# Ledger of designs, part 3: VHH binders against q93235

Target 1, 248 residues: q93235
Amino acid sequence: IFMKTLDPKVPRFYGKGTIIGVNPGVGYQPWLKERPDSTLIKYNLRDQKSYKAYLEQMKTYLTKYDSNATETRECGAGDSNDDLEKNPDALPCRFDLSVFDKGCSEKSDFGYKSGKPCVIISLNRLIGWRPTDYQENSVPEEVKDRYKAGSIAINCRGATNVDQEHIGKVTYMPSNGIDGRYYPYVFTKGYQQPIAMVKFDTIPRNKLVIVECRAYALNIEHDISSRLGMVYFEVMVEDKPVEEKKEL

## First folded at step 1 (VHH)

Design h01 (framework vhh_8h63_2)
Fold by ESMFold2-Fast, scan of step 1:
Structure h01 (fold): chain B 248 residues (1-248), chain A 121 residues (1-121)
Amino acid sequence: as target 1 above (248 residues)
Amino acid sequence: ELQLVESGGGLVQAGGSLTVSCAASGSTFSSYAMGWSRQAPGKERELVAGITSGGSTYYADTVKGRFTISRDNAKNTLYLQMNSLKPEDTAMYYCAADLEDYYGSWEYDYWGQGTQVTVSG
């Protein structure tokens, strides 16, 4: 009649994934420094205090993209970091946060107030690592319509059948995932970690949804036991009356 | 720029204990997630233990309950306490530092040269 959860073990390297050699881990934000073992994003739409810490965490994370223009460069579609190790005068590509202006910006409170919360997805940094393209007609179905050669597609689903029923519509920014121009990751001052954001447009109220996000490139293996190329977190958007009394 | 130097490996009898250490120099140690990986000749590298900058720990199922990872940020040192050692724990043990979620920090991933642990039956 009831399903017991497995032991509530310490979460394994959530935020940046795991320390993994040739296969990157996947991390997410926001997670709170006060509760580093928690993967739960839980807030009440009627209580601004309940999500303020998540907004502050998101804002703090994104301040690292406040560029010194002298340490980064503008990059176009054909650019990459291929020559950064060989050319000490070359600068890493500047990551443009304006790609998140469709509801996942600071001005939009990252969707939290409207019940459409945004989550940052990133890959762990491995020196010299770059995405490898899928062969034509071998792109996984779940990312086929959003995959771009040279890039890393992101897909988030409900972790179980029940979660998948509840997760609703998900929007990805950038729509084609993490652009390959920011790779390979090199030993370079001013390097800006590329990120994607996932917006939960129609996530239900008062339901816990367990989310699984995967990163897709030919050289990213998905292994649940090693937590390779994937990450889990939970989202609970409550819509319930606020009780201010009785708390100390 | 972070430099990692492992020490404390050696020969130990099955059922015994050993502590390996990793000394970090250069960049701010306290900002890094740290871990221990091992590799025996002809076998795949395995992550056996990890600890985040915030102190959260991970252990591979092969070592859980026997190994304890810890860090001393004042001494820039990572430790792996290994108890109830088995012959299959014989491997080169590598210290690793991983870039964490650094607000305004652009530190890098690093690996040490390793320290050999040999468990005799």
Scores: ipSAE 0.006, ipTM 0.158, lowest interface PAE 9.9, mean pLDDT 78

Design h02 (framework vhh_8h63_2)
Fold by ESMFold2-Fast, scan of step 1:
Structure h02 (fold): chain B 248 residues (1-248), chain A 122 residues (1-122)
Amino acid sequence: as target 1 above (248 residues)
Amino acid sequence: ELQLVESGGGLVQAGGSLTVSCAASGFTFSDYAMGWSRQAPGKERELVAGISSGGSTYYADTVKGRFTISRDNAKNTLYLQMNSLKPEDTAMYYCAAEGYWDTHGEDLYDYWGQGTQVTVSG
């Protein structure tokens, strides 16, 4: 008698987003596998071991862009993934990590050591989705100085008035946000999902700051209950003496 | 693992119609977005159609107006109705399932079946 072992691999489920739709969700890195329900990024500047796991998670996430492979192509001004829908032989645009070289690279420990931590911001993949440009007079005030037609602007603020007083200066890389040339996603082999990074330049020491990040394009609505177009996380950068580790 | 079994492929004359189907098991079918991809000899895989859990559809420009994707959640089955078939539609057709977006970033899994061959003569 032959018995088929029922040992299915089940994908991870968290949100309500689907890959076929009209409104993308927003996600962030880093997070820790041992605390998957936590949105807290907490570390002590004086204890490298306290942020090592965040650095490793970000390094692991970014290995998907380590493609020197024939599955991607270099894209310059005017190039886009528009050909992927009608030409199955077309290669997706290669995503260039050098845009993060100003303090959000692996070489700079993603700003963690200097107390200027960087956070990766991404949109979930929606098949055939493209950002729709705002009309020039309708660009939201909070992104008008960094908005570029064809791109998705990112803005992060303190979630409450107190958090906004504490969050300080925030730098966006690239400044215009996520470039639309990497859209649409259509199950293409070798596709490189575009990302942005947000650097917290002057976040205060020893204070919990609740951060709200939003993605901006005409066809992105912001809905926290469905986790669409926006995301929340908390940052705590401690500056406390490290106690000597005692062996048993 | 998730299991997707395609069927309904075969030989068809140019201008004809064919329906391929995909039987899904090992997951809650109604919660997943589903799609059809194809791979012609010497070509890369191309997504031709997709349908969300809510019924929103996507079609590649090469098949718009000719192909219709649909799902039957009671039967855990995905369909692709292909009309006005052309020789260039000749390919192995693969069923795919996509998971939920996660709150820490997208964490979608691409599951594909073994495929079903469609050959259009002409």
Scores: ipSAE 0.015, ipTM 0.375, lowest interface PAE 6.0, mean pLDDT 81

Design h03 (framework vhh_8h63_2)
Fold by ESMFold2-Fast, scan of step 1:
Structure h03 (fold): chain B 248 residues (1-248), chain A 123 residues (1-123)
Amino acid sequence: as target 1 above (248 residues)
Amino acid sequence: ELQLVESGGGLVQAGGSLTVSCAASGRTFSSYAMGWSRQAPGKERELVAGIYSGGSTYYADTVKGRFTISRDNAKNTLYLQMNSLKPEDTAMYYCAAVDEYTFGWDEGEYDYWGQGTQVTVSG
């Protein structure tokens, strides 16, 4: 009655690909089902309860990669989901979560416990869409060192000059971004959506940092007003004493 | 939650035409990319055609030039017009929807599927 929301169980996604045609939107995890309109990741290093919900959401999100072996196949560098368009009996490529074992795995609490939180970056599923390669001399400077032909590079920066001063060192896993072998998406049973993770290695304590992440391929347009090809979220890693007294 | 119900399947002679339809109810149809997939006996499910909410279309090589996908957002209905049908087109045809604006957290939050409609092409 008082608050008007049409679908509180489904988080708002930034941008609309339909305005520009088939331009993919960018999403992130973790967001919490209990706060679907919030883009804030906020926790206290000294309070495990403050980040437990984020860890559970990350684990839940990654459960979909526990697909049956019969529903997916191992894919090397020369393989791709292109086979799905020519052979309906072909299996989609299995996404390998071990690429996140360098500080963004469940065993490392996705970096939250160490104050180096990891965030999942993904693209919306677009039927039959594939990344188009930049010409060698046209790769944007901010991803040039990490761009691989056939892949979608990810770059995260502070949204304002102040945020950029505070964001610190960012590590990308995989370093080359999202590999194109997992495209196209074609409604195939067992399809595993590719993801990247971004680790905030040196984000300062007790400071709110507004982050902007962009996905890079020739056929991904960036539109700030519609937030197409990009996503925003905020990170606040606190280092504060925990008050145990309920009556204070 | 989006519900999808297919209709219009049946028996048709080789070289004939058939239109299958998919009625959507529940959530806003116009915000979804829609597709038609088929599953022939002894085969896995194959994407046949797709249409984005903006109207751009995709076709599998096996049906390109013969099948036409279209949508009527006012009627919340997806169509597949099938021309020059071949015995190889015999399959259960499934309507599918994917939310272009969300990535979900489990399998059921990405894709919605109908129960299918059988198309049989006799030769």
Scores: ipSAE 0.064, ipTM 0.486, lowest interface PAE 6.1, mean pLDDT 81

Design h04 (framework vhh_8h63_2)
Fold by ESMFold2-Fast, scan of step 1:
Structure h04 (fold): chain B 248 residues (1-248), chain A 120 residues (1-120)
Amino acid sequence: as target 1 above (248 residues)
Amino acid sequence: ELQLVESGGGLVQAGGSLTVSCAASGSIFSSYAMGWSRQAPGKERELVAGITSGGSTYYADTVKGRFTISRDNAKNTLYLQMNSLKPEDTAMYYCAKEYDYGEGWYTDYWGQGTQVTVSG
């Protein structure tokens, strides 16, 4: 019911734990609890221990989608969470993780072992918020080829000119972004936050790349100062000899 | 664990019609893009029709205007209605779960297939 308000704890998203507003922030995973102030995803392809924590964090994050069938429903493409605002018995749409089975699933170690790491992108939960479609002739150029009405397109680029030269090919899952059937968000038992994943297919070895990801819908403003509608993180995929453990 | 079971294949005369069906179980059918592919002996598999979870459809030029793909999410069933059949349509027809990666459609999981034979 949208008349009810409760402030859920969201320590890694903009808003300091308050989620009532009109413009969503963007979050990413894997974020490591051991490094709460770091946005750096850094690992060495030759050292499984260097990326184990990222894999565990991804697995832990995705455990929330092991849904109780009584608290969620299977939604067709024409469905949405519109009824959740006014019907206490309505169930939220179940989010299907199988869309990530092409290189961004647990079975593929989320691309980390192959040097094609995947990153989860999500929007901050804003009560009652839903995406508004662009008019057909007003879709931003950078998402035009992957925009679908009713969805939130995701685009990731290098944050600076140098980073853009290095970021290489990026694959999005789903290709059209986050489907609007999972909106509006209402604070209800069993709600499954929709996500997208971005896979860095050709990111160079031994180079730090600063990434900027933006979410696209008519009612998402992009503001760097407030980090609204966008998120920054850094990726460093190293390919170097494993340091010999000292006997100390 | 998604299970796909095709049915409805058989022998038909050229110019005839046939509908093949695919029953899905064990997974959330309505959230998937689905398709029909076919393979004739000695030829590569061809995706002939696709339908997204949103109901948008795709057809190969070889079947466009003759075949119609549809889905019934309440029954977890995918259909391919084939009209004006030609001997060239003779093939094993496979129901499949598909993904759209922005570069094209990729087949994730296939059913067992159902044989369609068109005689002259």
Scores: ipSAE 0.000, ipTM 0.117, lowest interface PAE 19.0, mean pLDDT 79

Design h05 (framework vhh_8h63_2)
Fold by ESMFold2-Fast, scan of step 1:
Structure h05 (fold): chain B 248 residues (1-248), chain A 124 residues (1-124)
Amino acid sequence: as target 1 above (248 residues)
Amino acid sequence: ELQLVESGGGLVQAGGSLTVSCAASGFTFSSYAMGWSRQAPGKERELVAGITWGGSTYYADTVKGRFTISRDNAKNTLYLQMNSLKPEDTAMYYCAAESYDEYIGLYPEDYDYWGQGTQVTVSG
């Protein structure tokens, strides 16, 4: 046999309740440890202290991609983590953070300083799951121009009609979404979860915008009540005078 | 601010039982996966048990069949019931909360939030 069998150390929830191919949930960053129940990203453009915690959280999250070269391998077009199912000694694909160099890197303060904040979008780890391609003429209209076979397209919109009027231009990195070469997920210490970033290029100042992001592949269903295939968060970029230094 | 406080550690004879508890505050406890890790002197930190917000559990092979992890969402408390204790179970036991995904972290580095620890010493 050439298939990887389940390790006896695999979590029991995989063996008793986890179903292969079930719809993944969507997560986002920055999510602050000081406000773990909040989905609000709020900062004042004129106050670097107001967004320092978001920058530190983004940096901390991305530290997981600093894996040793011996734990991962470089993957080109057409590669995948399929070997992880056939060979226990195979290495997972290394995730390249340079795809975020268009204003969503640490050097760019993840866009916060310029009022174009970036948000990380990820799929929760679902053992053995991989994206299934849409048929060519069945790609949803909202991702049609950015869909790539073998990948997961991301689309973020305003959650209500008012929010959609305010959200403005959104840029996606990578432009075609999360590449399928990083799937399937297997319990491997060196596994690097693929992510995308969305940059809010023209979000208005001093307005709360409720954002809904969806992940798109044939085997991802969108369910608001169970929050499958989608996530909500709020963005508030303020442009107000800094008052903390002299106030009582 | 998120806070985790462990209690219930102590000295126990080999073959005995002990329950350690973790009181959580500053977050919606019921929505987080939680874990217990331990660290013995001169050893790397080891994840021994995890529990999802839905109640699914994971155990390291070193403790499987002897330890039981559970949660009380109404009391915002995590428990680790330890039975048939062995001298090699002697360690500082740390409560942890999973912050990055819905799956139980398999390694200590998968957790962001940690308590101060509670010492468990097994004589033998």
Scores: ipSAE 0.000, ipTM 0.247, lowest interface PAE 12.1, mean pLDDT 80

Design h06 (framework vhh_8h63_2)
Fold by ESMFold2-Fast, scan of step 1:
Structure h06 (fold): chain B 248 residues (1-248), chain A 120 residues (1-120)
Amino acid sequence: as target 1 above (248 residues)
Amino acid sequence: ELQLVESGGGLVQAGGSLTVSCAASGRTFSDYAMGWSRQAPGKERELVAGISSGDSTYYADTVKGRFTISRDNAKNTLYLQMNSLKPEDTAMYYCAAHYEWGDTYLFDYWGQGTQVTVSG
């Protein structure tokens, strides 16, 4: 598997896909705007300055959930965005960030300080697209224990056999993945993109791990060459001594 | 920042045709998916049609077969060709843009609308 670089002005995970179609692309955060061609998340556990930019990017990304509070509604069980196609003046469901309070919140520095970094996973927006449920006997083995009808399961693995040996334990929040109640997207003002977070609980120190994350629903096919249904990125959590700059 | 300005609305008789346009300025138009929404007085707003940067299209069932969305990236303009117009098509029509290279609605933009009135 080769790491391909896109045009430096275009995020690598997007390509020229369609916002209208049948198979969504998958995106991740944090990636840095200064290095939009890079899929590498690399930091030194002993050097807070080395991961500060990733934390700021995560915080900046998540501010959109605050900015649209007045243009959204709270959705309980049974509520969904299903009516937005017929009633676009209805408020879209508010996405609740509290689902990430188990080690992937701003209070925990998104796991970076503890060497358990969290990564945001999202689907690119497709107008009118909804996840289609697998039949009970057709759920892929790798997500079977975490699949819930009406949701999009996320699974992250090492991209090669060596990476899979190194990736360690991965925790998903929410455990069932991205809730389908936030679909469809229909150009509704105030729409909040649903996300999941993936926490790398036991990723080894001083090893580059190439990660492949896939989104699972019956109507999501996996094709990285078209940047659909899956995404790649690399994680390197270093644990090495730091030499402080005495003069800037 | 992308700015959107609609034009081409007006009065038309039932069974007639009308084209509304949306002029975009500021950012690269070809990187945006574009859409048309409408709202009649005292009624809810609805998405009518959408077109991606790759020219894939979406139409609401209420207009499918009668309306055609298209874009001209060289002119930074979005069009909605409306045929076989009905009194029920009377509404304010809004242009909208979504930045396809972003994973956030922070790049979503809306115009101020253009009024279409169908008599008969």
Scores: ipSAE 0.022, ipTM 0.410, lowest interface PAE 5.8, mean pLDDT 82

Design h07 (framework vhh_8h63_2)
Fold by ESMFold2-Fast, scan of step 1:
Structure h07 (fold): chain B 248 residues (1-248), chain A 125 residues (1-125)
Amino acid sequence: as target 1 above (248 residues)
Amino acid sequence: ELQLVESGGGLVQAGGSLTVSCAASGFTFSSYAMGWSRQAPGKERELVAGISSGGSTYYADTVKGRFTISRDNAKNTLYLQMNSLKPEDTAMYYCATRDEYGFTYEWTSEEYDYWGQGTQVTVSG
């Protein structure tokens, strides 16, 4: 039972984010493997079948955090994975999914049933990379109220003026974004990739909204032309009568 | 599954008191805002009281000073103590819950995500 490599494969990008040099790319979930060319999250509130695939993708993605607790440690504020480079017995910080218990957990169907869908935001792994803090007076205005030193702030906005008018209120979990205690990334057994979730609290019904999410740290560049440090996706939450589907 | 089950409604004379309760299950009750809304025949649903996970409370002007909302996080139960009841308080009373993270919304019924089946309160004059 020897399986040869069938074809060389190029790494996939989630949305329009990309990896260039030492700048991390931004990814999102749910991205459906059955529709790899699509960045559209579209569902009908009245049709549970319309969002089942998104819920299953979210659940599948989060199974990586079910890893054996013996390979990870509890980390408080101010801790980091810096010890992983110098101590062969050091364990990476355990990522606690309970931070999403406020409307973005599996128990809440990740907000989909309530019309407040949640989207996972992550940074692509760069070995040895860690966020660099902004100086207090240099924090970008759009994240100033939520930025915390040692963290990567996330901000999602409508991609155009029309989308920004429609996007409504957005909530971030954790509010300060992705915590720096999970950095640097080194190839270590049991490493748990940190994530944030973005909840679309008041997104309008029956309107397509193009969303742009950016990650913020001093050493994350935002280049609109190359989509560095950012990702795009579209959200459409429909509220329409359920069609009777007939098998042929 | 998230469930909210109201109880304690009934018939009461004007000037009397009644407590309705709501048993919650299937979610982390202590992390969610809770509320009581009511609807009388031919009227719109009105949020009468709300309580945050931290214990901050809201009361509609129609019930302020007469009703008291409270929560018991150990028992996953929400209460509404109704005093000095008036015939105008006659309605179906619904328990509701909402996500509270980043809560900066107005205290309105539209902000609540899930509702129970209700318990009838009838105040006779």
Scores: ipSAE 0.000, ipTM 0.094, lowest interface PAE 19.7, mean pLDDT 79

Design h08 (framework vhh_8h63_2)
Fold by ESMFold2-Fast, scan of step 1:
Structure h08 (fold): chain B 248 residues (1-248), chain A 122 residues (1-122)
Amino acid sequence: as target 1 above (248 residues)
Amino acid sequence: ELQLVESGGGLVQAGGSLTVSCAASGSIFSDYAMGWSRQAPGKERELVAGITSGGSTYYADTVKGRFTISRDNAKNTLYLQMNSLKPEDTAMYYCAAGYEFDDSGYFVEDYWGQGTQVTVSG
């Protein structure tokens, strides 16, 4: 395994928590490898070519979940990856993409064509880490209705008061976030990174919206100044006439 | 915070053996996944061996069967036993704690040591 090390020129979406914190960093997709410093998802509803690269990036990202029955196992609610550390024959839980079939699948063009784009949210793989449950009465208000013990809740909001006014309705898949059965991550061949998707149901046309997404578990620290346990990106869904192509 | 100090590097002939050590101080050593990475001039940094807090191990294909990683939580020390050394093993060896990877494959570490040089002559 060769490693790409983060340095002072790290893409903004990684956040400081990936370097100095005890909790995993938060990332998102799609971002384009051709512009690794850009956190902007911008496309024009009237120009299908304007979002093709984002769809291809999401398809490429999701290829890692292609079915492999010999390297993964089916996991129910009572199962977990806890045995991976103790049992060399244990297989990691298979992550089921069908949870995204409600408007965030490849068949739905991940919501882009309908102006309801979906964004993948993931936690970095911190070796041996697992989420710790909040006490019942200490669950943060913003995720209280969607928090489930054993899971990591996701909440996305507008980064400023203006962005929050514009962000509109947001749908989370799975509704209770990232299931803890896929933890811990260890050096296991065939490990499937669990993800959540966030769908922007009513984001306005022709407005830049700055989004802040946070991951919630007792052992995930949130710090705005260092972006611990959170990630930022921008969404611009344009509705503009397709420009006439000038032939040279 | 956790401080890591590597030792045990040196010059060794091809086919020989060497053990490098990493002494930890500060934070709770036993809570960290630990590992050894190496970097030779002009090459990418390579994770050669890793060990979780629970003791499960990883080895890069380039060293599998020749290197053994181990930890002693009572002594707050990490070890890498290197056998059947090859000139290609010549590198600066770094001890690190944390071992976080993003979806792009970027390695993120909480702590790195200063490194210890291993030189294998042919």
Scores: ipSAE 0.023, ipTM 0.431, lowest interface PAE 5.0, mean pLDDT 80

Design h09 (framework vhh_8h63_2)
Fold by ESMFold2-Fast, scan of step 1:
Structure h09 (fold): chain B 248 residues (1-248), chain A 123 residues (1-123)
Amino acid sequence: as target 1 above (248 residues)
Amino acid sequence: ELQLVESGGGLVQAGGSLTVSCAASGFTVSSYAMGWSRQAPGKERELVAGIYSGGSTYYADTVKGRFTISRDNAKNTLYLQMNSLKPEDTAMYYCAAGSDWLGYEDIPSYDYWGQGTQVTVSG
C-alpha cells in the first residue's frame, strides 16, 4: 500500500497566462522513468552500457508509430487532420520516421555511438489546438532561416552564456520543424503525434551543457515556470576510460 | 500527500441525470490534467472524459454529447455531469490526476487515482 506524494519539482503541465488561447507544453526524449526528477542525458562514448537505457527509451517512445499504422493514412502536401473534429470516420495522418534518417534513426543508435546524440522534441497534446502562422515580417530571428508557414519551428540554444559557447552546431529534423498537418489532436484512435529531432553535432566531450529548446508559432508563448512553449535538459558526452572491477 | 475522493454516485433511472464529484487534496486541480475513467463488471477500464490544466476537454465517443467535465478551482473539485444516462453507463467511476513529466507521454499520464464511486443505471 503506497501513497504518492506530489513532488514540487515535477514540472507543471502548462499555466493560465496565455492571452492567445491555450499554450502547449514542450517535452523531450530520452527521459528515463527510473530517474523522473532528472533531465540529465549523460553517457560515456567508450561505454556502450552507459547509453543503452537512453537508446531503449528512444525505441520504446517510437514504437507508437508502428502500432498505429493501420489506423492512419498517407498525407501529402495540402492534406491535414482538419476533418477529424467533424468526421468520426476520418483517419489521422501517418507520421513518417524516415525524416530522421540523417543520423537520428535506430540504425544509427540515434547518434549516441558517434557522440552526436539526438533528442526528440514534442508539443504536448491539447484537444483542438492548431499552430498559427507568423506574418513574414514577424518571424523571430533565431528561426527565420528554418521557418515554414504551416509548421512549428524548433530552436535549441545553450541556457547560459557558457552553455551557448559549448553547445556547438545543432541540426534540426525536419529542418522546418513540426508540420501543422498533424494538428488538431481530437482524441482520435490511431493519432500519431508529430515530433522533431535535434542532433548535437559538435557538443564538446567531458562538459555539461544546459540546453533550452523553444517551439515557435504565433500562438505559442514561452514561459518556463508553466512549461509553456519551452523545455530545459542537460547533455554530457564523456570520453574517458571505462572503470573496471579490480580482480581480487 | 495527494488524495482524490469521489462522491455523488448512486442509483438512477435510464434517461436521468447524475453529477459525480472528486475532491482533491495535496495539490491544486488547476495545475494538473484531470480525468474520469469507468470500469463495468467484466470490462477494461475506459477513460471517458478529461480536462487539461488550460481548460481544454476531451470525451470518449461513448459519452460525447451526454457528459460534461468541469472543475471548480476555488473548491479544488472536479465534476462529471452525466445526462441521458443509459444502463450501459453502469460502472465504478474513478477520478484521475496526471502530471506531464518532461517528454514522457504525448498527453498527460494519469497516475493518481481515487477509490471510485458506483453509478448504477436501471431501466
Scores: ipSAE 0.012, ipTM 0.256, lowest interface PAE 8.2, mean pLDDT 79

Design h10 (framework vhh_8h63_2)
Fold by ESMFold2-Fast, scan of step 1:
Structure h10 (fold): chain B 248 residues (1-248), chain A 121 residues (1-121)
Amino acid sequence: as target 1 above (248 residues)
Amino acid sequence: ELQLVESGGGLVQAGGSLTVSCAASGRTFSSYVMGWSRQAPGKERELVAGITSGDSTYYADTVKGRFTISRDNAKNTLYLQMNSLKPEDTAMYYCAASTLYFPRSGHFDYWGQGTQVTVSG
C-alpha cells in the first residue's frame, strides 16, 4: 500500500498526512465556461451586449459570498482561521465585498462600462496552506509599498515591453492584497475564499494588452510553466462603432 | 475544479508494453501528489503507483520493476509506462490526485473516469 513504501526523505507525521512542496496557483475572473481555453477579456465600450457575459460571470462567481449569516463570523485585524483545525464548531471569517465599492462593485458594472475593467484574483485552495511573511528587507521591489505582514500582495504588469508601455495605471483592492485572516484553508462548508480585485484605470482603447499577475509571499514561488504563483490573461477594450449584422 | 482525463488504454498481448496518460485541467498540477489506481472486475481498487511534486515515486509490489510513473508539469500530464504486461494486469486504470503527500488510507481527492487495459495471453 502507499504508506508502506514511503520515501525515507519524507517527514514523519502523527495521526495525519503532511502537505509537501505546495505552491498555490493564481486564478482570475471573469473566465467564461463557454470558452474554457480562452484567457481573452475582449469587449466594445459602445456595445453593452459585448460585455454582458463577463458581468454575469462576475456576479455568478460572487454569489458564493451571499451565504454568510450563520456559517461565518466577523473577523477583525489579528483574527484568523487557526481555530478551524482544532475546533469543528469554529466558524470561518466572513469575506466583505464592500472593499470593492470603489469602482469594482456590481453597481459600477465592475468598471466595464467606464472602460476601467476589474478582474478578480484568487489563490487556488490548498488544505492547510497559509502565507509566510517576507523579512522586512526582503520584500520584492514591485510590491514593497503595498506589502503588509500576514497578507499576500498582488502585482500585475504587462507581459512584454510593449504591454508594459500600454497597461497604464492599475489599482488593487484591497491595496495590501489578500488578507491572511482567511487562512489556513480547511475543508468546511462555511469557508469563504478571500479574493482581490485589480482595476485597469488607464488601459488604452483598441489595443490588446497581455497581463501577468503575480502573488507575493515568502512561500510562493513564481513558475510560468507550472502556473504557480502567477497567471496570464489578455485585455482588449475596444471603442469602435457597433457593426449591425443583418438578419440572414 | 480539478478534472482528470485518462487515455491510451487498449488491448495488448502478454509480455507487451503500453503507456497510459492522464491530462489534468488545473492551475496547480505540479503541487499535487498524483497516482494510478486499478480495479479488476469483482476486486477492490488497488493503488499501483504514486508520484510526489518532487518526483519521489511509489510502486505496489505487484508492478515494481515493470511499471514506471512520470509527470510532465509543463503539459499537466501524468504517465504510466507499463512493460512486461501480464493477464493479471487487466483492469480499469484510474488517474488520481491529492493535496496531501500520503493521504489517510490511500485516499485521493480527485479521480478520473478510467481507461481500460486488457492483456491477452
Scores: ipSAE 0.000, ipTM 0.084, lowest interface PAE 22.1, mean pLDDT 79

